# VHH binders against o75319: the designs that were tried, part 242

Target 1, 181 residues: o75319
Amino acid sequence: GNHIPERWKDYLPVGQRMPGTRFIAFKVPLQKSFEKKLAPEECFSPLDLFNKIREQNEELGLIIDLTYTQRYYKPEDLPETVPYLKIFTVGHQVPDDETIFKFKHAVNGFLKENKDNDKLIGVHCTHGLNRTGYLICRYLIDVEGVRPDDAIELFNRCRGHCLERQNYIEDLQNGPIRKNW

## First folded at step 14 (VHH)

Design tg67 (framework vhh_4orz_3)
Fold by OpenDDE, second read of step 15:
Structure tg67 (fold): chain B 181 residues (1-181), chain A 120 residues (1-120)
Amino acid sequence: as target 1 above (181 residues)
Amino acid sequence: EVQLVESGGGLVQAGGSLRLFCAASGFTFSNYAMAWLRQAPGKRREWVALITDSGRTYYADSVKDRFTISRDNAKNTVSLQMNSLKPEDTAIYFCAKSLWPTHRSYFDYWGQGTQVTVSS
């Protein structure tokens, strides 16, 4: 249905580009059918997403959707010029190796094809926090060699919210490196 | 030069209240979201509360319904009312400025902080 995700209103709609990366995180935009259940100032549509990105003088080159549903918005609600990738990611548990690999592969593919620009990889789950933060941090750690605590701090700072799930944090800090190929 | 100066910290018993203040200067205050962050000993700095340029507020789950962030654009101040304080709220609290006028995340400046200690 069109029920607002739990605690969705409690999170900032869009983060900021993570310095030194092409990542930007945001909470799931909601299609127009959800607006009747929201105050005007709470609304955050796909259009609003792009407006906010533009206001940052940035441009999205890819959207990675990690939600485990398709009820929030349609890919058709996005500009045709921005590719949309769905990676169904179960919440509350550490993403499996396949999910991690899919994410890494998508990011690497994008970077390979977009060397001539500075377009961003927009990543979101429901709140754009835990699943989103984990996979971004996992990438930074495994692929870019970033220290786990630095990755987490950078993500938290840019997203405006801190990763909440202890199992995600623990895995990032102490878990094994996942394969990149 | 951006300056953020926190005040109002101190020692309080569990269940007590404190009000923190932040005086801001060196930027167009009303254009930016402001936040409170905190860092406990041996822990990472964490986000606590945020207030947008339009006055919308956000809170970490750990402080929701206990803390209230507010701002006074005429005075260039941000406040954090802290009620029902717990020992786990013990930390250095920092006032933080958002990086972009039109974006409410990513903090580019924060003050020296003010110590909050909650005794059991």
Scores: ipSAE 0.008, ipTM 0.269, lowest interface PAE 10.6, mean pLDDT 91
Fold by ESMFold2-Fast, scan of step 14:
Structure tg67 (fold): chain B 181 residues (1-181), chain A 120 residues (1-120)
Amino acid sequence: as target 1 above (181 residues)
Amino acid sequence: EVQLVESGGGLVQAGGSLRLFCAASGFTFSNYAMAWLRQAPGKRREWVALITDSGRTYYADSVKDRFTISRDNAKNTVSLQMNSLKPEDTAIYFCAKSLWPTHRSYFDYWGQGTQVTVSS
C-alpha cells in the first residue's frame, strides 16, 4: 500500500546532527511509488535523505530503521555502502528491554568500528520523533550518563520537534536505567 | 545568561606552578561536567582536563600527573592546579561547560580565556 503515514507531512524531513554525538534523526523516507500522492516540495525519498545530509556537510555510516513495517522503502533503495539495520519497534508503548539492548548494541558496535571517521548513525521511525527520540535519549542516559532533561532538550532542539508521548518522557525522566544482559 | 570567567593566568618560569580559576554563573553548576582546554599560537584547541558532576577527573596524557582539576559546587568554581610547568604548556587556557554531566563529547559554553606563558 501507498498510503502516506498519518501526519507524516507535519514533520521536518531531517533534523540536525546532535552535537557531541554521532546521531541524526529523520522521518521515514518514502520510496518513489509514493510520489504520486505528494507535491514536489513534500517528497522525501531515500535519495532526498542522503542529499539533505550532504547539504549539512555530514555523511551517514549506518541507518537504524525502527518502523514496524517494510512498506515505506526497501534496503535496496539505499546506497550499497551504507549499512542498514531493522529493529521492529511497536509504536505507542515504551520499547521493551530487548529492543533497547538491540539498539545499544548496534550503536556501540558502530562506534567501535568507526572510531577513525566522523560518519553518523541515522535513526528513524515513522515520524522520527517518539520511538526515535526515546531510543536515542535512552542510549545517551544509560550509556553516556547524560541527564534525562538534557538528553530530551538536545533531541528536541536538533530534531526540530518535541517528543510528544508522555509515557516515553516519563520513562526517560523517572524510569530505571536499562542494563544490558 | 551563562557566563564563565577565568583568572589566575600569568608568566611563570619552567618548573613553576600556577592555579587557574573559573567562576561560573547562569546554570545549575553541580549538574554538569566542567573542563579546561588550551590553545597555543597556531594550534587547534586541545582538551586538558575534565571533572564530572560527581567529581571524577580525567586528564590528557600531556598533563597527567602534573595538573589537577577540582571543583567547588558551593562557590560555582572549577580550578586547575598546574605544577612542573613546561614551555610547551604556553597557551590561552579556556574554561568550558560540558553539555553532559560525565564527559567531554561537546562543550556548549566557553570563557574568554586566560593567558599562561612559561619561560624557559
Scores: ipSAE 0.000, ipTM 0.179, lowest interface PAE 13.3, mean pLDDT 88

Design tg68 (framework vhh_4orz_3)
Fold by OpenDDE, second read of step 15:
Structure tg68 (fold): chain B 181 residues (1-181), chain A 120 residues (1-120)
Amino acid sequence: as target 1 above (181 residues)
Amino acid sequence: EVQLVESGGGLVQAGGSLRLFCAASGFTFSNYAMAWLRQAPGKRREWVALITSSGRTDYADSVKDRFTISRDNAKNTVSLQMNSLKPEDTAIYFCAASLWPTHRSYYDYWGQGTQVTVSS
């Protein structure tokens, strides 16, 4: 159905580019059918996403959708020039190794193909916070060698909200590095 | 009641220095990230500097190496040392607070602002 996700209104629609990275996080944009249940200022559509990105003088080169549903918007709502990747990611639990690998592989592939530009990797789950933050931080830690606390702080600062799930935070801080291949 | 009160603004010549202060009350200051933003006439509000609850700092490119943000948790204050000021730094400067490390455009609490004018 077209019910608004719980607490969706409580989160900023779009974060900021993470300095030193190509990542930007945002909450899930909602297709037009959801607007009937929202105040005008609460609306955040795929179009609004791109407008907000442009307002930051950035450009999206890839969208990674981590939601576990397809009811929020359609890939057809996005520009044809921006590839869309769906990685079904279950909420509230630490992503499995396969999910982590898929995310890393997608990011690495993008970076390899986009060395000549500065386009961003847009990542979102429902709120663009926990699943999104975990996987971005996991990448920074495992692939880029960033300290866990630094990665978490960087993400939180740029997203405008802090990771909330203790199991995610604990895994990032104390969990093993996941294989990159 | 939450309050953020800026001070230290004024008129200064290009190349001069100013130090802004923000006094906070009504919330647990040490848990919040603090930021300075500014708005020039006819321009959009822009982020200037950030200091996290842990003391890490970040700056806009336009003020990097000229401005320094610091905080005193014992006094519930945040300051902005502004050196090598330029006419383009003229703006109303706002102190802002966020419970979470800050989004550069969205904050939980705002001050009323203090005017900084840099003459050529």
Scores: ipSAE 0.000, ipTM 0.247, lowest interface PAE 12.7, mean pLDDT 92
Fold by ESMFold2-Fast, scan of step 14:
Structure tg68 (fold): chain B 181 residues (1-181), chain A 120 residues (1-120)
Amino acid sequence: as target 1 above (181 residues)
Amino acid sequence: EVQLVESGGGLVQAGGSLRLFCAASGFTFSNYAMAWLRQAPGKRREWVALITSSGRTDYADSVKDRFTISRDNAKNTVSLQMNSLKPEDTAIYFCAASLWPTHRSYYDYWGQGTQVTVSS
């Protein structure tokens, strides 16, 4: 009885690490109860996520979940050693300043505590594209000083899909830098 | 504006139980991990229990199987059920909030603490 998210099958499960950063983006994992609605090759559970990350010779140190729901998987399906952070983010709208600040705070905290390793920050929304791409690019632009077009191109290439929401793209290219104070 | 207010502390005999409450206001509670830390006289603060924004829990070895942390996002409340209390549990108990789920000392917001005294 759980329906899979609209268009979820249209997207690659996991992108590649964004070079020069600690970010990797993916679509929402679906717990075992969804597997009856999926062909074996379409399954992407929390376990499948970690297996695919390992196949890339990478290791997750943090998962940031941007979905506005808790129905797709439970944090208990994740290894206890990997911190999980939920930031409820409404789709279709450019994330507000509070949400942007929360994301930046989480990323900065992780990086300070993980200076001695190369663990990744995994970020996802439903498709791992619009909200995910916006917040990662916003961080790179505002905190790391990356040019907006370069941030967007890097994300698109590594995710394997281009940001789709024009309002998100416009805000990244022409919007104000959000101050962290 | 931002407040964490603890309650439920007091004096209890060894082997007894207490339930601590923390009422939160002034921030988006559902997006924060909530933790309980304690500080005994003359000692550093130590982490006791954590509940993430999604409800995943973790406990210090010293309290595992005796304490249970829970949250109610509709009421902006986090609770700590403390069973089989020992004199060693005597401390001021602090409620703390962080966007970054951690057992470390860094937290965004702190309560003022509530005293728990366990008599031998």
Scores: ipSAE 0.000, ipTM 0.285, lowest interface PAE 11.7, mean pLDDT 88

Design tg69 (framework vhh_4orz_3)
Fold by ESMFold2-Fast, scan of step 14:
Structure tg69 (fold): chain B 181 residues (1-181), chain A 120 residues (1-120)
Amino acid sequence: as target 1 above (181 residues)
Amino acid sequence: EVQLVESGGGLVQAGGSLRLFCAASGFTFSNYAMAWLRQAPGKRREWVALITSSGRTDYADSVKDRFTISRDNAKNTVSLQMNSLKPEDTAIYFCARDLWPTHRSYFDYWGQGTQVTVSS
């Protein structure tokens, strides 16, 4: 199926770069086959994603896809110059330590290899909100020592939508720091 | 510097066996999953086997019941025992560090590879 994800149209396509970080969050791009079910102003293809990033005077260096499906777009729909990493992450549940470890290692590796440029790490799930916001905030808290409330506020402001899942928010505010080695 | 060095490849008759070794250095070996991948002439590189830091193993359908992956954390080595070899197993075999063992797709360091040739 070419079914549009539930509530996908309710969210802004792309947020703003999170100042002081290399992160930018967005909702899942939909390949061309979905466009028959969308008005022109609702379209958000992989091409549209890169155009919107360029409009902000930013450049993507990595895409991390947190969706639990590959039906929305293929890695082949992305420019050859942008690495793509898939981390299958189930919605509703706080991501497990293995998922958090994978995300942290991908981010750390990218930052080490890209210290001489200002390219961004693009992170998305279906809506670019709950799983996306959780993992970005978890990274900022655990690795960069940001206060939980500050990380959440920064993400919410830059994404243009507030984290919705209370179990995710609770884990970020009061849960343990994950030390995955 | 992270380094992975493969050995043990060679020429073998169909039905024979080979054991590949990978010596790792430059990182805390016991904390990482390790994988073997192969690339046959004119084909894309394909995943063959993995072993997690906890010792859990997984295999591609094409090699199940014929290949066994193992590791020795004291020696920083990962090994691949290949039994009942077929001409279709002819490939360059690569050792890789796997940051994502459940997905079988995020490898950040690779060795130079070791050639395995299986004659009919």
Scores: ipSAE 0.000, ipTM 0.118, lowest interface PAE 18.5, mean pLDDT 87
Fold by OpenDDE, second read of step 15:
Structure tg69 (fold): chain B 181 residues (1-181), chain A 120 residues (1-120)
Amino acid sequence: as target 1 above (181 residues)
Amino acid sequence: EVQLVESGGGLVQAGGSLRLFCAASGFTFSNYAMAWLRQAPGKRREWVALITSSGRTDYADSVKDRFTISRDNAKNTVSLQMNSLKPEDTAIYFCARDLWPTHRSYFDYWGQGTQVTVSS
């Protein structure tokens, strides 16, 4: 149905580009059918996403959708020039190795194909926080060699909200490095 | 509920010092970067100082080497030591939870502020 996700209104729609990276996180945009249940200032559609990104003088080159449903918006709601990648990611639990690998592979592929530009990788789950933050941080830690605390801090600051799930934080700080191949 | 309560403001002569305090509650304080903002009469709110969750600091050029931001995670407090104060430092000072102040979107929560007045 068209029910608004729980606590969705509590989160900023779009974060900031993470300095030194191509990542930007945001909460899930909602298609027009959801607008009747929202105040005008609460609305956040795919169109609104792109407008907000442009206001930051940035451009999206890829959207990675980590939600476990397809009811929020359709890929057809996005510009044809921006690739859309769905990685079904279960909430509340640490993503499995396959999910982590899929994410890393997608990011690395994008970076190889986009060396000549500065387009961003937009990542979102429902709130654009826990699953999104974990996978971005996991990439920075495993692939870029960033210290776990630095990665988490950077993400939190740029997203405007902190990772909330202790299991995610604990895994990032003390969990094993995941294979990159 | 997120709450930020500022204190320590007052009237001081140019060249003097003040120390501002902020008490935070309603969220996991140690996970967030904290900042001080200020707003002078008729001017826009501006970023003054930042301290990350790990303790790294940054300052606006206008206050660099004069102001020092610090935090105590055990007490959920952030402070701003203000030295060599100038009349142009007169403003309401706000404690704020960080939302990347280098961009147009500053912060999601801040207190009522504390008045700082520097006389010439």
Scores: ipSAE 0.007, ipTM 0.220, lowest interface PAE 11.7, mean pLDDT 92

Design tg7 (framework vhh_etentamig_d1)
Fold by ESMFold2-Fast, scan of step 14:
Structure tg7 (fold): chain B 181 residues (1-181), chain A 121 residues (1-121)
Amino acid sequence: as target 1 above (181 residues)
Amino acid sequence: EVQLLESGGGLVQPGGSLRLSCAASGFTFSNYAMSWVRQAPGKGPEWVSGIDYSGGRTYYADSVKGRFTISRDNSKNTLYLQMNSLRAEDTAVYYCAKSLWPTHRSYFDYRGQGTLVTVSS
């Protein structure tokens, strides 16, 4: 379908880089076919994403797409030089261990390959909030040893919106640290 | 868990062609990028080519650009490498690898024994 995701217009397109990290979060870009349903100021295409990142004096080195669908945009809509990783993640549920480990492997692999530059890891789900915020915070807590409340506050501040799903927040604050198998 | 079964290698003369196949099992093939990695005798592994989860984006090492074509059939859980205009320096064991993204070179998840490609006169 060509319908706009529910509440998509309620969220800022792109957050700010999370200081001390390589992460930046944003809502799902929508390919040109969606623009008939949007006012010009509401458009947020893949091209718009890269323009907004550049306006912040940042550069994307990886995009991690957490949506469970392929309908919003295609990898071919992105510059060839920017790697694209699809991790199919169901909304509403706390991501399972396989999803968490795949995300951690992607981040660690990117950082190893990009230690000589300052390129960012762009992460998005539909709204760039709950699944996105969960996985970024989970990485900071489990891998970098950040305190849960500090990780959540940093994400909320930089995204410009607070994590909304109580089950995600509860898991981050009180759930087990996910170790590699 | 993950199994990758490579096939299609053999002896070929310079300028010849071969098509490699990799049958994948033990994971959701359509959710992963895939790569071809080769290793010549006495050398370390070299990333050759990568393809995204959908087959829509393909990438190649400079040494093989314009000669090799990577493709996949998600309905058959199979990865392919069409190799044209083969050169002596293409001689190597070719491995199929599960990847996080097509150009990911720091993690290789290959379980197969590989398939030997020998290019000689």
Scores: ipSAE 0.075, ipTM 0.551, lowest interface PAE 5.5, mean pLDDT 89
Fold by OpenDDE, second read of step 15:
Formats: sequence, C-alpha cells, structure tokens
Structure tg7 (fold): chain B 181 residues (1-181), chain A 121 residues (1-121)
Amino acid sequence: as target 1 above (181 residues)
Amino acid sequence: EVQLLESGGGLVQPGGSLRLSCAASGFTFSNYAMSWVRQAPGKGPEWVSGIDYSGGRTYYADSVKGRFTISRDNSKNTLYLQMNSLRAEDTAVYYCAKSLWPTHRSYFDYRGQGTLVTVSS
C-alpha cells in the first residue's frame, strides 16, 4: 500500500556527504502516490532527492536501496544515468554476512569504476539511519580500518541523526570484522 | 591544540636506513589512526603508510611495501616510521598526519611541519 512508513517524517530527508568518503545517506524517497498523504513540506520524492543532492553541489553515481520492499518508488523514477542497486535488507537485525558482502562488493566495484570522478554513493533504507548506518560503518571499519566509534560518530554527524539500534552499535563496536571477500 | 612534531629526518645514502618519529599532543592519540605522508620537490603529496588506532592493522603504499614499517606507542603518544633500503625516489619531506583512516586518503585532520629525508650518494 501507500501508507507512510512509521516515523518517516521525523528524519531529515538527506544527510551530508561523509568527509573522506563517497557516501551520502538519506531516507527513502516516496513516489508521487504518497504525496496525497503528506503536507507539501513533508514530501520527498526521487526528484526531490536529486534536487537536494544538487543543492549540496554533489552528484549521485549510485543508489543502494536497502529497504525490504519495493513499494516506495520505482527504479524508473530515477535518471537512467544513475545505477540502482537493490539489496534486500531485513530491518532491526544485524545484516548477515552475505548482505554485508554484497554491500562491500557493490561499493568496491563502484569505487573501482569511478576513480575519475567524485560522484557519490547514495545509501538508504526506510529512514536512512539504522541499516544504512550499520552497513556504511561496517564498510569503514572492515575495509578502510576506521575505528568503530569514529565511524559511528562520523555517520551520525553527517546523517543528522544517531544510530538507534543497540544491537547494530554493539556489533560495530565489539563484533568481529567480516570477510571482505 | 593539536600538535604533531616529526623528527629523525636527515641525509642518507641509497640503501641506508632512517627512523622517523612523530610526537603527538593535544588530542587522545590512542583514539585516532595515524599516517605518514610525503611530498617530494615538485610533486604532490603522497600517502606512504597508515596505522589504525590500536596499532593492530598497518597499511603501506606499494612504493614502500617491504621496506618501510609503521608503528606506534600509544603510551608515549608517538608514531614511528622505520625506513630501510632507502632509494633516491624516497627523498621528500615526511609528515605525520592525524586521520580517521589509516588507509590511503586525501583527507587528514592535521599534519605536522614535516621532517626532510634526503637520499643521495
């Protein structure tokens, strides 16, 4: 259906680029059919996403969608020039090794193919916070050697909201490094 | 105030060795990754090596792998770079840099004033 996700309105639509990275996090954009249930100022469509990114003088090179549904928007709502990758990620639980690997592989592939530009990897789940934050931080920790608390702080600051799920935070801080291949 | 002070640079012949040190202050040293970067005359800065906050993971540029060793003593707030088998192309000003990343990055919070390493016969 077209029901607005719970607490979706409570989160900033788009974060800031994470310094030193190509990552930017945002909440899920909603297709036009959702607009009738929103005040004008609450609307956040795929078009709005790209406008907001441009306002930051950035450009998206890849969108990674971590939601576990396809009801929010269609890939056809995105410009053809921006690749769209769906990684179905269950909410509230720490992503499994396969999901983590898929994310890492996608990011690494993008970076390899986009060395000649500065386009961003846009990552979102429903709120663009917990699943999104976990996987971005997991990448920074496992692949780039960032200290867990630094990764978390960086993400929180740039997203404008803090990771909320204790199990995610605990896993990032004290959990094992996941294999990168 | 964050301060990074490099030392240990000097003139050395090809094949020689040097050990650089970086004294850090003004921040919780043990919470941050540290890197060595260098800049040769007429060239841009080059990342050389990095070490994570704990010292458990180290990273090296291909150009120095097998020759350089990065280490740290968190109890002394000091970063080290052991440079062996030095080459003429290693001539540069070497900087220690504070960063979230021990890996190759262009983003650093702070760097020192540097210490000159000259490799020449």
Scores: ipSAE 0.440, ipTM 0.779, lowest interface PAE 1.1, mean pLDDT 94

Design tg70 (framework vhh_4orz_3)
Fold by ESMFold2-Fast, scan of step 14:
Structure tg70 (fold): chain B 181 residues (1-181), chain A 120 residues (1-120)
Amino acid sequence: as target 1 above (181 residues)
Amino acid sequence: EVQLVESGGGLVQAGGSLRLFCAASGFTFSNYAMAWLRQAPGKRREWVALITSSGRTYYADSVKDRFTISRDNAKNTVSLQMNSLKPEDTAIYFCAKELWPTHRSYYDYWGQGTQVTVSS
């Protein structure tokens, strides 16, 4: 159905670009069929996403969608010029090694293909927080060698909301480095 | 208009102590990791200590157990307590705001520095 995801209105639509990276995080855009349940200032469609990115003087080069559904919007709602990648990721559980590998592979591939520009990798789950923050931080820790607490702090600051799931935080801080790329 | 202003340097005898202060302004201090670096005559700048926004601390092996970094988010200040000072600690000490928490050398703003001289 056309039900707004729980707590979706509680989160900022789009964070800031994470300095020193190509990442920007946001909550799931909602297609026009959801707008009847939203005030104008609460709307966050795919079009609104691109308007907000432009307002920050940034440009999206890839969207990675971590939701376990296609109910909220369709890839066809996005500009044809922006690649879309779906990685079905179950909420609540720490993402498995296959999911982590797929994310790392997609990011590495984008960076190799986009060496001559500053386009961003947009990452979202439902709230753009827990699954999104986990996978971005996991990439920074495992691939870029960022200290776990510093990765989490940078993500929290740029997203405008703190990672909420203690099991995700614990895995990032004390879990093994996953050398799957 | 980001500003980092160091103070507390001076001349001290080997085995003595000094406390350095860095007053920060022009950014949301509580959101950033802060570091101390030093540069001795004829040497490259070396990282000394780092404190994250969450209060986690890291130290270079050369100063571990002798130096303590701390922060006061209410006063926008980072401090470095230096104990058991050695002649080898003689350097200009710089406060830095970390740009990116990957490598200890990545900082976007540097202060003017404060001179620490340790006599034998």
Scores: ipSAE 0.000, ipTM 0.122, lowest interface PAE 16.6, mean pLDDT 85
Fold by OpenDDE, second read of step 15:
Structure tg70 (fold): chain B 181 residues (1-181), chain A 120 residues (1-120)
Amino acid sequence: as target 1 above (181 residues)
Amino acid sequence: EVQLVESGGGLVQAGGSLRLFCAASGFTFSNYAMAWLRQAPGKRREWVALITSSGRTYYADSVKDRFTISRDNAKNTVSLQMNSLKPEDTAIYFCAKELWPTHRSYYDYWGQGTQVTVSS
């Protein structure tokens, strides 16, 4: 239950806001029980997440959790003022149309309800990279009309890591547009 | 403002060598790890090599024993010596800055890149 995800330590805890968007990506925060297996400087808890966001002079308005497990942290570990959305997303494969739609719907709903503020949509999977990057880029491409290469470049720069999965990249660059309804 | 400027790219025959350079400014250079990334046409940008603030080096398997990353903290430069070049090494090469000094393999800045072309 408290096994540290593989290569979790290798990734930046929190990226930067993607300019022109409300997105920020981060790796999965780990609840206190995991700290026994981490050096102090490696620890990244839900509390640490919010502290790091504040250090960037930003505020989270929504957290979308794309992990396929619930063992990393509890929604109760988050402030009550920040909605938490779980979208179980299988790793290493291109998300299916339903998953894509759920993500788009959540984002659009948030934007509709938060027109009067500048709060961010925090998105994470295990590493906050591949699944996270794909869905954010998919949104930018399908909904915002961003050129695929521009979306990928923007995400990579802001997250601090490059998308690693070729199937994700290929789908973003050459795959079909997914329905937005 | 952080600036990274790559140089040293060019056309070389397979088996040849090139040395890339990166000039860094706008941050405390010695506190951060530096990396080289590359992006081939139609492919994703990939990690090539990393050198920590303490001088520890890491390499992708594809370039191990052929490439050597080094840094000069006095001059705020990072270099990549590329030997035994292969056509597969053809790409735009980017110098990248680590985002946090205590973490490895993630970056917040990189330059415009320098083109490396290896002919068969």
Scores: ipSAE 0.005, ipTM 0.228, lowest interface PAE 12.1, mean pLDDT 90

Design tg71 (framework vhh_4orz_3)
Fold by ESMFold2-Fast, scan of step 14:
Structure tg71 (fold): chain B 181 residues (1-181), chain A 120 residues (1-120)
Amino acid sequence: as target 1 above (181 residues)
Amino acid sequence: EVQLVESGGGLVQAGGSLRLFCAASGFTFSNYYMAWLRQAPGKRREWVALITSSGRTDYADSVKDRFTISRDNAKNTVSLQMNSLKPEDTAIYFCAKDLWPTHRSYFDYWGQGTQVTVSS
């Protein structure tokens, strides 16, 4: 339905840019129809997202939406100047190799096209934590050669919340490197 | 295994219409960009239409305003509605997929193709 996602209010709307990368993570923005169920200070619309990014002196160049639904907001709610990519990712399960490969390709394509600027890749799932954190960390480990524990620590610090799903953490720390990108 | 099976091609007179279908299997369809490309005899393949995983569309200038691409994620199908057909649209039409295409004329996988012949 139009119900607020469970625990959505418990999470900070937007993290900080992960230093040394082009990534910024946030929870899912909710279109205006959800605001009737929220106090003013709880609202986080697509417009609120861009205002909060601007307040950090950052600029979004791409949004990657990892939710398995279109109900929270529509691409049309975003500025037409910001590319939007949907990767339907089921929660609770470690993302499959197809999903990981798609994410890596999207990031690499963005970085190739944006060598002359410092625009950010915004990544979100419902809470901006587990699927989001997994895919960002997986990219850093597999493509950038970052140590798993360092990638996880960097994400946790910048998001302001720690990755919660133990199976995701274990795959990042002990799973194989996925080199197909 | 990945499979893309095109259908709906045939013979049609100039000014007519055809609708092409592509049935996809062996991958998570909703995650992929889907495209239609075509190749006339003795010519290089040409990109025709693209639909992103989020449903945004793009078209080659040669078919803009005549062709419409759409997808049905529940049925794992992409389709191409072709209106106001011209003899120069005669080609084998291929369905293609990619996670993130870097070129409009290059995709990760293509199907077998379906023949479209437009008579004058």
Scores: ipSAE 0.000, ipTM 0.108, lowest interface PAE 17.3, mean pLDDT 85
Fold by OpenDDE, second read of step 15:
Structure tg71 (fold): chain B 181 residues (1-181), chain A 120 residues (1-120)
Amino acid sequence: as target 1 above (181 residues)
Amino acid sequence: EVQLVESGGGLVQAGGSLRLFCAASGFTFSNYYMAWLRQAPGKRREWVALITSSGRTDYADSVKDRFTISRDNAKNTVSLQMNSLKPEDTAIYFCAKDLWPTHRSYFDYWGQGTQVTVSS
């Protein structure tokens, strides 16, 4: 239950806010039970997440967890003031229309309720890269009308790592627009 | 087989200049965006500069106005002119190929790299 995800150490803990959006991506934080398997400088807990966000002079308003497990951390490890949303998303395959819709709906709901602030939507999967990048880009493309190349480039630069899965990239580049309602 | 061979690295003093070169083969060079990446010791690999198949360029904020990327499609080469070098620019520099034509954002292949060291 406490195995460090493969290649988890290879990715930056937290990206940068995506300019023009309310999105910020990060890798999955790990609860304290994982720390015994990590060097101190490798540790990235829920607390560390919030500290790093504050260091960027930002504030999280929502966390969307796309991992397909609950073994990494508990929602109770998060501040009560920050809503937590779980969207179970299987890895390595393009999310289905239902998953895409759930993500879009959550984002739109947040934006409607948070017009009076500048709080961020924090999104993560295991590495905070492929599933995370796909759904953020899918939103920007389908809802905001951003060109696919621009969306992908923006995400990659802000996350500090590039989307790796070809099927995700191809779908973003050439796939159909998904239902928004 | 895709091959990318970097050259031109070396030791320079702060404020100095270097020009890196990359020779590409094994793919239709003119169809792909190319980039330079770099990796400092103990740090992640980061994007430095990008050039499209048509010659449009983009740069990381940390190197903007100091570095210039260019390409020669006839010779299958990419270059990186680095001016006003800083100790923070010390890294292994990699020439990178885009995943597929016109994608722009994902680079799935790079060479062995060339060492750039900038002394204070």
Scores: ipSAE 0.006, ipTM 0.222, lowest interface PAE 12.7, mean pLDDT 91

